# Ledger of designs, part 13: VH-VL binders against Netrin-A (NetA)

Target 1, 267 residues: Netrin-A (NetA), of Drosophila melanogaster (Fruit fly) (q24567r46to312)
Amino acid sequence: EPRACIPDFVNAAYDAPVVASSTCGSSGAQRYCEYQDHERSCHTCDMTDPLRSFPARSLTDLNNSNNVTCWRSEPVTGSGDNVTLTLSLGKKFELTYVILQLCPHAPRPDSMVIYKSTDHGLSWQPFQFFSSQCRRLFGRPARQSTGRHNEHEARCSDVTRPLVSRIAFSTLEGRPSSRDLDSSPVLQDWVTATDIRVVFHRLQRPDPQALLSLEAGGATDLASGKYSVPLANGPAGNNIEANLGGDVATSGSGLHYAISDFSVGGR

## First folded at step 5 (VH-VL; framework fv_iluzanebart)

Design j14 (from j0 with heavy chain R99L D100S G102I Y104S M108F V110Y)
Fold by ESMFold2-Fast, scan of step 5:
Parts: sequence; C-alpha cells; structure tokens
Structure j14 (fold): chain C 267 residues (1-267), chain A 121 residues (1-121), chain B 107 residues (1-107)
Amino acid sequence: as target 1 above (267 residues)
Amino acid sequence: EVQLVQSGAEVKKPGESLKISCKGSGYSFTSYWIGWVRQMPGKGLEWMGIIYPGDSDTRYSPSFQGQVTISADKSISTAYLQWSSLKASDTAMYFCARLSYIDSGYYFDYWGQGTLVTVSS
Amino acid sequence: EIVMTQSPATLSVSPGERATLSCRASQSVSSDLAWFQQKPGQAPRLLIYGASTRATGIPARFSGSGSGTEFTLTISSLQPEDFAVYYCQQYNNWPYTFGQGTKVDIK
C-alpha cells in the first residue's frame, strides 16, 4: 500500500556479486590505453598481479574518493563481441535507479543496453538503451513520448553529447503512473528485478587529434573496425556482427570498457 | 573449485518414498540455480526442474509438476529431489547441475556424478 | 515447449574424418543453444554454449554454428575419445529442452 511503512531505498548493489564476461589481463599481461587532452597513454594489466588487476569485484565495493578502483574489459583487437556486467541482487527489489560511473580518461561507450531479470537470470528484458545511433542500432527513437499506454517500455537515450562521467538511468522518470505506483501493477512489474545486466556493444571513437596520434604510432585504423549490432525486436543477447573494414582495423588501439562504480537504488 | 556431489545409488519398491541429495561446494550456494535432469535407461536427457536456493524459487517442467518435489537447505548447501510414492517408471539416472552466467548466455557447466535409482517389483 | 530435433540419430565415422551434427528448434532460440557430450556411465560435459562459444578446456576441433532454428556441431578431425552421444539443449525459454541425441560410432 502507498500509506503503509515501506523501507527506504538503499544501494542494493553494495557487496553484491558481479560477473564480467571480459576482464583485462585474464589471458596474461595485456596493454590498454586511455585518451585524454588529445594524448594517448597506455598501461599494462595482469590479473595475476594485484597492482595491475582490475576485477569486477571493485564495482560494488565502497567508493573511496582517495583511491578510485576500476574494472576494465580486455582491449578490443578487431572483434565485435559484446562485453557484459551481470549484477545479482539475490532477491526481488523495486528499483529506482541504475548508475555506472566511468573510469577517469577511459574510452566511452557509444552503445549499450541495460537489461533486467525478475527470475534470477533465467530471462532478460530491456530496461534502457543508450546510443548515439538509437534508431539505426536498436530501432528506437532518440525522443520518445510517454503515456499510460507505453510507460512500461524501455526507451533509448542519446549519448551524442555526454555532459557527465556517468551513465544514469532513473526507472520511473517520465512515467505518468509513477506518482501512484501502488495502483499500477504494470509499473510495479516494470521496476521489479532480481538481476541487472549491462551489455556494452560499441565504444566511441577517439577524438580526431588522439586518433591522429594513434595512426602516427603505426596503429591500425579504428574507424573501419568490426562492431556488433543488436536486433531491435530480438530476445536479450540477440545481435549481429558487422564489419566496416578489415579484421585488423582496431588492433593496437587499446580501447576497452572501464567502470569504477556500479550502483542500483532499490528497496 | 566448484563441485556438486550427489547421494549414492538407491534400490526401492513401488510405493516407497525417496529423497536424494546434491551438495554444492566451492561457490556461493544461494546465488546460483540448481537443476535436476532425468535420464531413463538407454534414453536421452530431460529437465525436471530448477531451484534458486537463495529464495526457494522453484520451477518445474510441465511433465514433472506434481510428480516430484525439489527443495534446498541453505545451511548445508544441499538441494533435494523427492518422491512421495515411487513407480517402476521412475527407474533412471538423476543428475544435478549448476546454472552459470556469462555474456554468451547461461548454461549448465558443473554437473554431479549422478544418482542411480532403481524401482522394481 | 520448444522441441529440439537432432539428426542423424547415429553417425558412423572413422578416426580423422569430419563429423557434422545437426540440431533444429521448433521455434527461434536465438543463439541460446548449448552442446553436450556424454560417454557411457558419465555425466554430460559442456562443449559449446551461445551456439558457437567453446567451453573452457574443449579442444579446438569442436566448433558450433547457427542461430534461430538451425544449428550445427562440427568435429573437424575425429579422435578415438570423441565417440560418444551428443545432445543439443536450448535455454532461450523455460522449460529448457534437449534434443534426443546423436550417437557418434566408429565405422
């Protein structure tokens, strides 16, 4: 009920298990790169070395402002494979937000999808899409009007002009029945989840100056690399690979996904 | 290391009750689905049902609903498959398996060694 | 429920030959398909998941392909230890369902 005592929202992700499909240094020492102020800086990751490891466990620990910890995916080497983070909440929660904090100076995701599960990972449904190409990659408009007839559907947010170093999704924002949630079984179902899965589909290309620096170093052309395109009406995990150029086009770029914090507001 | 260890072989008569077990170790028992699979002699594999030990969410395959009971005891990291009254047609090898999750889907990669149940005369 | 149909029921091949096993779903399962190997008296062993991804420790001679309703498991150069029964399994929708199996026998 609306007038009954209901627990306050907490970070439901705190100390929750997170599984990454890809982690930098899992196959032995690897090289990753960061792009800042038209410069390229490359470093080594190795999961067997505590000083050079970037595990998914760091995503749900306490966020210490004096010591920012990051998870990093393996660097892209010309493949178009997706990278995922799966967070298990352990029980059903009513979710109010999902937030991912990007690591400082890390390459930014161009296209990604947040999925939710209400059955401990047996099935997944889209929760929110993010892309610079919402219509092309996901078949969804970048600007979608919401009414009572479609308030339980996933929307797509344009990332063409990112203003902050985080990706934030508010589950009830712009949904008409949010002010009377207890009277909307449809919207209660919409916000309920046992697990959250983030699927990274594509990285943003480095700015022109950083790309010129990369090419001057003898690296391959990032712009013509392979990438994965999700099927608009397919089940969770459906995607197709597209090759915009040769297999070696993105090799040596050091581009990777990097996240410092994964938080979920729930009760 | 992840390991699933099942109880030993059983020989029973029709009408008797039976409860077999599957003990998990080397992982967080309450965070993964565990499933039960039947294999009748000389036949293929069939899913009976699955349980999430963390909240006891249990799902049965339609052909097994009402025929068996699946349960779990978190305190000893053990899942169970139970019959109230065995039939000769329950003679089979029974496997338990853990559901794992990664980017490319979810799949059963850790299996118990199997429990042979023989129901005769 | 989704019905999985495997063909052939039995495949006779000589060591070193290529073996191709087929699996068909009654409706689309996307890429949510796994392949298992089972030897007599043993539990099933996961070979492939996601239709084409090899499980840890599985030799490179095993490869999977397909999406939607048509799937194939290929063993490029059959070894003596590969004579077994192979099952496909969809995990796109509950209840999960297995194919009836393909027995790979020595010629």
Scores: ipSAE 0.007, ipTM 0.516, lowest interface PAE 10.4, mean pLDDT 81

Design j15 (from j0 with heavy chain R99W M108F V110Y)
Fold by ESMFold2-Fast, scan of step 5:
Structure j15 (fold): chain C 267 residues (1-267), chain A 121 residues (1-121), chain B 107 residues (1-107)
Amino acid sequence: as target 1 above (267 residues)
Amino acid sequence: EVQLVQSGAEVKKPGESLKISCKGSGYSFTSYWIGWVRQMPGKGLEWMGIIYPGDSDTRYSPSFQGQVTISADKSISTAYLQWSSLKASDTAMYFCARWDYGDYGYYFDYWGQGTLVTVSS
Amino acid sequence: EIVMTQSPATLSVSPGERATLSCRASQSVSSDLAWFQQKPGQAPRLLIYGASTRATGIPARFSGSGSGTEFTLTISSLQPEDFAVYYCQQYNNWPYTFGQGTKVDIK
């Protein structure tokens, strides 16, 4: 009897199309900022200039450690602005991981959701939530027990300090039937996808001193309020955002979403 | 560069069969949904159904389920809309449209020029 | 199925004036709402998607707003080429549905 060939998991995202809802410099030249060692450095992005363009198509190309390329969103102007990355796999895959490598010195996402589609983008369902405020923003507990009765449900993972260099989601981690996937139609359906969509909801606030300096060593003049320091206080930690609703905190800060690599393990 | 080209106008009698086409070019035909929209004379637009050519996943609007057949031939980048038996009420302009994606999901951004179907005795 | 209702059926405006078109959904469609322009004998043209995002090549005088069940398309300083029929469409749930259209006519 011939043996069925079971393919090994590969990076299903390699050379796959990625579309971003927002790309820095697509609406004319724009300013974005990077944060390192309590300092803020701002730069110009412009999609008409290859040396100042940061397109989403670079996210699924061959990873090159000597030349790190990033996608960057337009600078965020308000807390209601969502930014999305949609990756089309082209066919159904069984997925084992989704990994987003953060762009060096870029602001970190505070809240985001990974969605999956099994019908080529016609409908979407939550796959994994990430937030410093899981209950408040998504109605999900920060730590969720996965038993046989709920192993097909999306969970929410806490975002805590210090910052990590990547956001990783393992599709079968902590799910009881993962060792016997072939006998679990529920888990087989859970890991199956044709498309992955990442929705960024909120950015983590940088260090207040770095945020308040318009340029490295520059002074700031704010008319009202004060910045709240972001706080992380354990497994169910919450971050308190800046309590100023001013344009200086968003548009002037150059805060944006930036990712250097988007990989998906599948077969 | 992206273009959808539809077949020419048709004049038919009730009870006859018909198959009209929509050919895509300038993009990966198997990677985007294609839909069919009906517009009766002097009326608005109605979605009839959509097809994903890569795997032939086809979805119909409830009003058109069983009334028409949507299919695609990926070897020639062409989608089809077919009637087994035409009625006078099928007299309409038929558009095909390609689904694209953006900030708020998938939307139809490229349209064919339309195929006028006239059914009269 | 979600029913889309547009008002008014016909809007008469003079060139250079502002036109405001309304679209109402029978249930929430979030921001999954598009606006199309159609001229006689032509295919529809996408103007706005996601309730407020202008499609590529669409002039800045076109703007969309709203969420949930109430949506508005605004054309500031209406130009001669803007006299057409305008349709809203929800894509929140299949089947996707269009409004009946608003004809923007010269006063």
Scores: ipSAE 0.007, ipTM 0.517, lowest interface PAE 9.7, mean pLDDT 80

Design j16 (from j0 with heavy chain R99M G105S Y107P M108F V110Y)
Fold by ESMFold2-Fast, scan of step 5:
Structure j16 (fold): chain C 267 residues (1-267), chain A 121 residues (1-121), chain B 107 residues (1-107)
Amino acid sequence: as target 1 above (267 residues)
Amino acid sequence: EVQLVQSGAEVKKPGESLKISCKGSGYSFTSYWIGWVRQMPGKGLEWMGIIYPGDSDTRYSPSFQGQVTISADKSISTAYLQWSSLKASDTAMYFCARMDYGDYSYPFDYWGQGTLVTVSS
Amino acid sequence: EIVMTQSPATLSVSPGERATLSCRASQSVSSDLAWFQQKPGQAPRLLIYGASTRATGIPARFSGSGSGTEFTLTISSLQPEDFAVYYCQQYNNWPYTFGQGTKVDIK
């Protein structure tokens, strides 16, 4: 009965500050690329040019389909560099969801982790993992449920599903005490946060045809050259062999993280 | 851009009260922790405590708990460090510093110039 | 609390020489370690965070390495303006703690 008067959930991230560890064009003009229908399209980003800037501030603005704004990371040059988005809610909220809307036609994250803080960034704990390789990268099963004994544990979700345009995490989904949240101190603590941090660990590789198009200016010897590009979803030993003059994924690929909206349901 | 401006040097006698200030500008004052660091003459840096002005969450290092009070007035973007009764051993340079929380999550990225407090009879 | 120990207490080097400073934590701090430079009469300046990432505006001659309990700050070719006291600080666990400092003096 008393619980009937509790506040409704709102987008707690609206107009909240977001800090990105990497933003395209922050260190001078850079080139980023998008991959669509086996083709690549590359563009220039430059934070000194308002028409070519993609700041993190755009992530918590009101957006609609007719006026999409994106944050873009710097293009990745190595395989081990992480990119982070940190959102400050300003006060403690009970969170019901965290949603990242992917920028249209942008490269898709393969592995990432959502962390939460209850002390304004002094300490962080995992909230949700996402990966095509949950066990290999995070030591967590891809399809695990939580019982009453472990409702406060982060799970790992598989990102290999096609047609996904967003990354969504429901904080209470699959947790037995979710219907009696007000009577579960463990679950109340689990959903409480002052800050959310997203850590991007790796990008999904474009399909082999799009990767081959990256070396349109490269010298290719069709008579003697061989191609050896691993297929994204191929079995071990399945690949397209190519002599393209280097690693296109780390040499001018323009692969980067790009997000159009960062929303958080809370009260 | 981001600046922390501290109050001027103080000369006090043992037993007197004192409140020194640190005014932030060029950023969202309520969105960052502010810390206080003591440096005794010729010695190293000691962390005293921090405050998050947005909700007044305050944390002290164990050796400073009960020795000082940290507070903030978000309407004027100012943090304070206060003593109810000064001791000669409180003679030191006191720095305020802003803690970055984002990607860095590290202690202090911007520092005030420091406030010299001298306590002598 | 986590105790940070720096060595040596004083390091005497000539301009153009390489300087290597050490910092040890009493327990693992992962990569949550920062290095600060302090000149007489000035506030500390952030040099390195995350054990190895240079702060904005910091010259490339400064580099950090290490993880867990053992950390190193290296200045590859010491300039006259680099003679200062250097402090390491962990931010892995509250309370955050500084090392006692290493003074880099001209030989």
Scores: ipSAE 0.246, ipTM 0.639, lowest interface PAE 4.4, mean pLDDT 81

Design j17 (from j0 with heavy chain D103E Y104W)
Fold by ESMFold2-Fast, scan of step 5:
Structure j17 (fold): chain C 267 residues (1-267), chain A 121 residues (1-121), chain B 107 residues (1-107)
Amino acid sequence: as target 1 above (267 residues)
Amino acid sequence: EVQLVQSGAEVKKPGESLKISCKGSGYSFTSYWIGWVRQMPGKGLEWMGIIYPGDSDTRYSPSFQGQVTISADKSISTAYLQWSSLKASDTAMYFCARRDYGEWGYYMDVWGQGTLVTVSS
Amino acid sequence: EIVMTQSPATLSVSPGERATLSCRASQSVSSDLAWFQQKPGQAPRLLIYGASTRATGIPARFSGSGSGTEFTLTISSLQPEDFAVYYCQQYNNWPYTFGQGTKVDIK
């Protein structure tokens, strides 16, 4: 196409193939849980049952408010296990955004990375990091702008907001040459991709009050200083978090990754 | 069924040129990366390079950059591995392999039978 | 380059015994790890991909585990046809790299 007529950005992910490294119910019936209004609700997923299946292919279809479809990972059992979503765009696109819409009442990711590939998935480079612990987990500052010398550098975004329904990444935001993209080969290379890979590393813990439904009778006293029957704010919170630390990583917790939409702005 | 069929064994002298082939069938040839792996006698497997036939994007392993040329002909669904000047150290079994896109990402799912290349004076 | 190290170099086992093979990556490869079986005169055969998923047609006695830098291939009850060389391969990033191989031999 003529350079004087550049196409508008579209959702490049629409009807594109998405592959998940983990899907709830793919290895037999499994239990997953949702958390809302300080309550825990658990359900069964089974990929052999169409009424209990949550496949990744639903992530790039048309969503509407009356018919929300979700992909769900298998419940988290190990803290070192990552869950990956890989989206193939089929050709090179100049990307302007990547957005993941969270499934209603789903646990929110605490730490994740968006990678991009410009060679049909042969090699991957970081595109954007998200974490409540950017410096500790990824060695990157939590709030960062880029200068002209490092416009191709992946940044890390803070995910401590409690009421966010989506994870959004704008590829050009905060980059000095964004207004003169056509004259910046570095920035043009930065926004170009054939594939996007999302790697989920950690889940945020649900509200502590909701977690009390996870066998509150097993709670132990973590504070060793003064023997006290009444629960104090800090000691009580620490006891709940420490007691449920191991439980959260077990199959009984029902914690999992779940998203309803994966969209990518490109041209 | 998906298959990769490689050309027959070759016996060459040092300094000679050689081009061996790997023909794909049963799939969309232009939609998958296809790569070359070397196995020297009694040794392990080494990646040499890989090509995406749809746009001829070619990547080499650092130790093979400049030593071989990888190419593909979309019209006959065939990938090639070529040497301009063979060395005795090029004596090896050469495999081609297709990279698939599956549930857990990208992995080599289909392999050719191998082409034995012997280079001796 | 990501360096893949396999151990042991040779494993001697009797039919019916359990075999455990290890593979270590010099840096995290997530779960982008495959295991291949190679018999003399044959091309490598894919056994496991994604660190733990069995390829089509692979017997249930083969299982893979691990993530990050430490990976294991287990053959729960070794059969005569399982005597071969086994290779791990990372495909997390190019260049793709193989381990040096573990030869599973009969006692």
Scores: ipSAE 0.244, ipTM 0.667, lowest interface PAE 4.0, mean pLDDT 81

Design j18
Fold by ESMFold2-Fast, scan of step 5:
Structure j18 (fold): chain C 267 residues (1-267), chain A 120 residues (1-120), chain B 107 residues (1-107)
Amino acid sequence: as target 1 above (267 residues)
Amino acid sequence: EVQLVQSGAEVKKPGESLKISCKGSGYSFTSYWIGWVRQMPGKGLEWMGIIYPGDSDTRYSPSFQGQVTISADKSISTAYLQWSSLKASDTAMYFCARLDYGSDYYFDYWGQGTLVTVSS
Amino acid sequence: EIVMTQSPATLSVSPGERATLSCRASQSVSSDLAWFQQKPGQAPRLLIYGASTRATGIPARFSGSGSGTEFTLTISSLQPEDFAVYYCQQYNNWPYTFGQGTKVDIK
C-alpha cells in the first residue's frame, strides 16, 4: 500500500506579521492599569519610548517566562471600542489550534471572536466565539454541540468556566469527522486558513475593590461619581479626571486588552 | 512614502489589445492586494478586480470576469490590467488602489489614473 | 452583490454650514464601510474607514457614523475645498461595491 509523507504541525504564527487596530501609546502618552490581589497599578505607555512601548510584534516572538513581552491596546474609552488583531500566515495552512496567552495581571477579555480567512483577508468567517454572554451578545448557546450535519459551524465557549491564563481554541475538538479528516471535505475546508483575526468586544469587570483602589496621587470621589489620576510623564499637578460608575467607569479606568503570545498550530 | 504610479493615457481603436500598468513603491508590494477601478465618463466608481501579488491570487467582479486580465510582476512591483480586444464601451478612466491588509480592510492609496479612449 | 445607495444625489450647502450624507446597504455590512472624496480630475481620496475612523491627514470636520445598513458622513463646517463628489464603499463581502455618489455643491 503506498504511503504519503505529510508535514508535521508547527507554530505557523512564529515571526508572522501581526497588525493591531489599537496599540497603547500610539496617540501620544497614555495610561493603562494592571490588576492583582485587589490592587490597581497604573503605568504610562508611549510608542516613541522604547521602555514604554508594547507593540504587536511581541505577540509572535519567542515567549520567555523570565522576560515576558506583551502587546497592549489603547485604553478602552467606552462599550463600543472593539480592538482587532490580524495575523497573516502568508499561505494556506490546515490549522489545529489557536492560542492567546494573556499578559500577566492584565484585564481579561469577556467577549471576543476568532475569525478566519481563506483569501488573504478579502472575506472572514467566524471560527470561534468566546463570551460570558454567548446568547445575549452573539445569539449562540453557551454549551454548543455539533453533529455531522453542522460540524463546520462556529461554536461559543463560556469564558467564565475555565479560570485560566490563556484563551485556547482546538479547531477539530468535538467534531465527529475529526478522526477521518481526509474523508471530510467539509471539515478540511473548515480548518483551512490564510489569516486569523481576533476581535475583542468586551473586557471582564475587574475586582471592584481593585477598580476603586487609589495609586499615588490618585483620588476617588464616590459621592460625585468621579475619580482622578495623575498624568504620568506630565507636569506636576496635571491629572486625568473621569466619571465613576456604569459604562463611564471603563472610560479612564486604564482597562485595555493585553496578550503576551499568539500561537497557531498548522501545516 | 507609499506611491502608486500608473502608465500614461492611451488612444486605441476597437479590436486592439492594450496593457496598462500600476507601479507600487514605498511598501512591501507582495503583502497587499491591488485593485482596479473603472470610472466611465461622468459616471461613478466600479471595482473590476483585485490581485495579491505574493501568490497571484486574482478575483474579478462578476461584470468584468472574462472581459479583462489582471496580473502582477512582483520582481518590478508592477500590477497590470489588460484587454485582448478593446470595445468603445471600454472608454474610461482606470485607477489602481492598494488594499490595507492589516487592522482594517480599506483602499488607502490610489494611482493617478490612466485615461483609455477607444474610438474608431 | 451588495448594493449601496446614497442620498441625496446632490446637496447644496452654504460655506460654514453642516452637510449630512447618507449611505444605505442592501444587507448588513457591519462596520466595513469607507467614505471617499473625489474632486474633478483627481483620484478618489480616503476619508473614513471602519464606518467612523478618520484616515490619516483628514480634517476633524469630517466624521462618520452608523453600522449594519445605515451610514452617515457629516462635514461639520463646509469649506470651499470640500466641493466634490463623495462615495461610500462596502468591503464586508466581495465584490466590493460603491454607492452612486453624492455631489456636494457649495452655494
Scores: ipSAE 0.006, ipTM 0.527, lowest interface PAE 8.6, mean pLDDT 81

Design j19
Fold by ESMFold2-Fast, scan of step 5:
Structure j19 (fold): chain C 267 residues (1-267), chain A 120 residues (1-120), chain B 107 residues (1-107)
Amino acid sequence: as target 1 above (267 residues)
Amino acid sequence: EVQLVQSGAEVKKPGESLKISCKGSGYSFTSYWIGWVRQMPGKGLEWMGIIYPGDSDTRYSPSFQGQVTISADKSISTAYLQWSSLKASDTAMYFCARLYYGDSYYFDYWGQGTLVTVSS
Amino acid sequence: EIVMTQSPATLSVSPGERATLSCRASQSVSSDLAWFQQKPGQAPRLLIYGASTRATGIPARFSGSGSGTEFTLTISSLQPEDFAVYYCQQYNNWPYTFGQGTKVDIK
C-alpha cells in the first residue's frame, strides 16, 4: 500500500503577518494602564516612537521570557468597540491549537471569539467562543458536550479564572472522531484553515484596589459598577468615569487588549 | 509602488479562444486575491471571479461559472482570464483589481483595462 | 445574490454645491460597502471603504455614511474633476456586487 510522509506539527504562525484593527498610539500619543498585584500603573504609547510602540508584528516573532514584546490595542472608549487580530497562514493548514499569551500585567479579555477562514479571508466561521457570559453574549451554552452529530461546531468556554496567563484552544479536544481523523471528512474540514481571526468583545473588570491605587481623588460606585479618576492631561477637576461591571469604558481609563504571543499549531 | 498592468486590446471572431493578462508589481503577488471585472459598453461593473495566486484558489460569480477560466502564474506575477470560445456578447472592457485583506476587504488597485471586441 | 440599487440614476449639480448619492442593499451588508469613481476611458478609483473610511489620497470633501442596507456618499463642495459615474459595491458576501451607478453631471 502506498504511504504518505506526514509533516510534523509546527508553529504555523511563526513569522506570519498579523493585522490589528487597533494599535495603541496609532491615533497620536495615548495612555494605557497595567495592573500588577493590587496596583495600577499607566504609561504612554506612541507609534511614531520605537521605544513606546507595541505593533502586531511582535505577536508572531520568537517568544522569549527574558525579552517579552507586546501588541497593545488602543484604549477602549465605549460599548461595542471590538478589536480584531487577523493572522494569515498563507496556505491551508491542519490546525491542532490556537494560543494567545496574555501580556504581563495587562487587563484580561472577558469575551472573545476565534474565527477561521479556509478561503484566505473571504469568509469566516466561528471556531471557538470564550466568555464569562456565553449564553447572554453568544447564545451558546457553557460547557457544551460534543457527539458525532455536532463535533464540527464551535463551543463556548468559560473564562472566569483569576490567574490565567493565556487563552488556549485545542481544535480536536473532546471531539469523538479525533483519534480517527483520516476517516472523518467533516472533522478534517473543521481543523483546516488558511487564516485565523481573533475578535475581542469585552475586557474583564479590573481588581477594584488596583483601579484606585494611583488616583487619590478617585471614587468607586460598586452598586452602579462605575469609578471616577482624574484626567491626567485635562483641565483641573476633570474626571473620567468608567463602568466596572459591564463593557463600557471611557477615555482615560487605560483599559485595553494586550497580547505577547500568537501561536498556531499546524501541518 | 503597486501596479497592475493589463495586456493590450484584442479583436476576435466568435468561436476563437483568448487569454488576457494582468501583471502585478510592487507588492507580494502571492499574498493578495486578484479579481476580474467586466464592463459591457455603456453598462456598469460586474464581478466575474477572483483568484489567490499563492495556492490558485479560485472563486467564480455564478453567472461566469463555466464560461471563463481564471488562472495565475506566480513565477511571473501574472493573472489570466481565458475564454475557450468567444461570443459577440463577450465584447466588453475587462479590469483586474487587487483585493486588500486585513481588518477590512476592498479593491485598492486596478489595472488600466483590456478592451475585447468580438465581431464577425 | 445581494442586489445593490443606486439612486438617482443621474444627478445634476453645479460646481461648489453639495451632492448626495444613495445606495441600498437587498439585505444587510453591515459596513462592508465601498464607493468607486469612474471617469470615461478610465479604471474605477476607490474612494471609500468600510462605508465611511476614505482611501489614501482621497480629498476630504468625499464622505461616506450608513450601515446595514442604506448608504450615502456625500461630496461637500463639488469640483469640476468630480463629474463622473459613482458605483457602490458590497463585499459582505460572495459574489461581490455593484450598484448600477449614479452619473454626476454638470447642471
Scores: ipSAE 0.086, ipTM 0.619, lowest interface PAE 6.3, mean pLDDT 82

Design j2 (from j0 with heavy chain R99L M108F V110Y)
Fold by ESMFold2-Fast, scan of step 5:
Structure j2 (fold): chain C 267 residues (1-267), chain A 121 residues (1-121), chain B 107 residues (1-107)
Amino acid sequence: as target 1 above (267 residues)
Amino acid sequence: EVQLVQSGAEVKKPGESLKISCKGSGYSFTSYWIGWVRQMPGKGLEWMGIIYPGDSDTRYSPSFQGQVTISADKSISTAYLQWSSLKASDTAMYFCARLDYGDYGYYFDYWGQGTLVTVSS
Amino acid sequence: EIVMTQSPATLSVSPGERATLSCRASQSVSSDLAWFQQKPGQAPRLLIYGASTRATGIPARFSGSGSGTEFTLTISSLQPEDFAVYYCQQYNNWPYTFGQGTKVDIK
């Protein structure tokens, strides 16, 4: 089905514990940056300061009530360690949706995977993949049709739209036995989980205009040599064009993962 | 602060039943697995089994399946390890430990002080 | 089950010296490997998890390394309070299993 969000009055994630593998400001004050209208604005995060802290515990509190609170990861340095959010539901639920609301003006994820556990975190299996490069990164087609023989398989959703405000996964959409769930043990098992784990693999590159601000801020891709680092008080022409095909790898860019809400529909 | 407090030392005869306890405090008891570990005198650590108190999902190491019963009472934040009939080979120190989850798995982060069980005639 | 083998069984070192302890898994455990310290009469204490991540409150002289089947715990400058038995434990597959332990004795 084309509907990304299923209205559900039962939010299984409400007030549930969320653990993040990385949180901005946990190792002392750190810098993060936001991007809006081709402008870059950078700020300080510090977990010892309540006014500058962005903890994961805020992700499962009261859904957006006129005050947007975000969890933010530590600034990423490029390809390497993944950033993970783990949500414990406490007991087995049959899940109808998993939704991650992106933090306003924060960098957007390019590639991520939602995993599920049915044994309270002892083992994990892929539930849904998201990527601009589904086939290349995960070996899965971007638009997968499912029959009854494979309706218990994780699919990969294409995330190429620049104005995405949320990542939404409807567990039963497009699965043939969804309307006769009680008669499908395979699909019942597929949608059952005790825990959800989100693994962020890659960030989207800022648009071409925003790249100039990123370059000035110290963008560098040491592996490919595609980005340049501006020199403080260096010679004229400190700003050097980036190669758009390169991966983002910089400690000065303030690029990070940020989510404002983590909700899960279940029964 | 997170604490796991175990019941006191026990001296029993072969054939007797025994139930020892591990009480958790300072955290959400129903949200973490609790495991039991045996250490025989002068020997290393052996994993016995785990329980998730929120739904009583229980898993045993193959060597302990059918040998002991692990249970929990979430109303009093207490986990239990029980024998229906003790034998001399059950003489050991028994630890309970909380399993915290991090990236890609579980590890023991907090431990009880241990319960010494001595079984002799 | 995955068998964890530690070596040496006993390591005799003087205060201030470097101690290196090894742990081998019978099959790959990725980075799902923890190290514990146990002193006489006490419960085990978590030192390292994820093969190389130091637990809260653990001194910087303790470091872990390795992945797959070969792992090492290093104590860079042994202190008097570090004389203890050290255990490695895999949590990659159930059942979780411990090594037999390495006793670090004063020389």
Scores: ipSAE 0.007, ipTM 0.517, lowest interface PAE 10.0, mean pLDDT 80

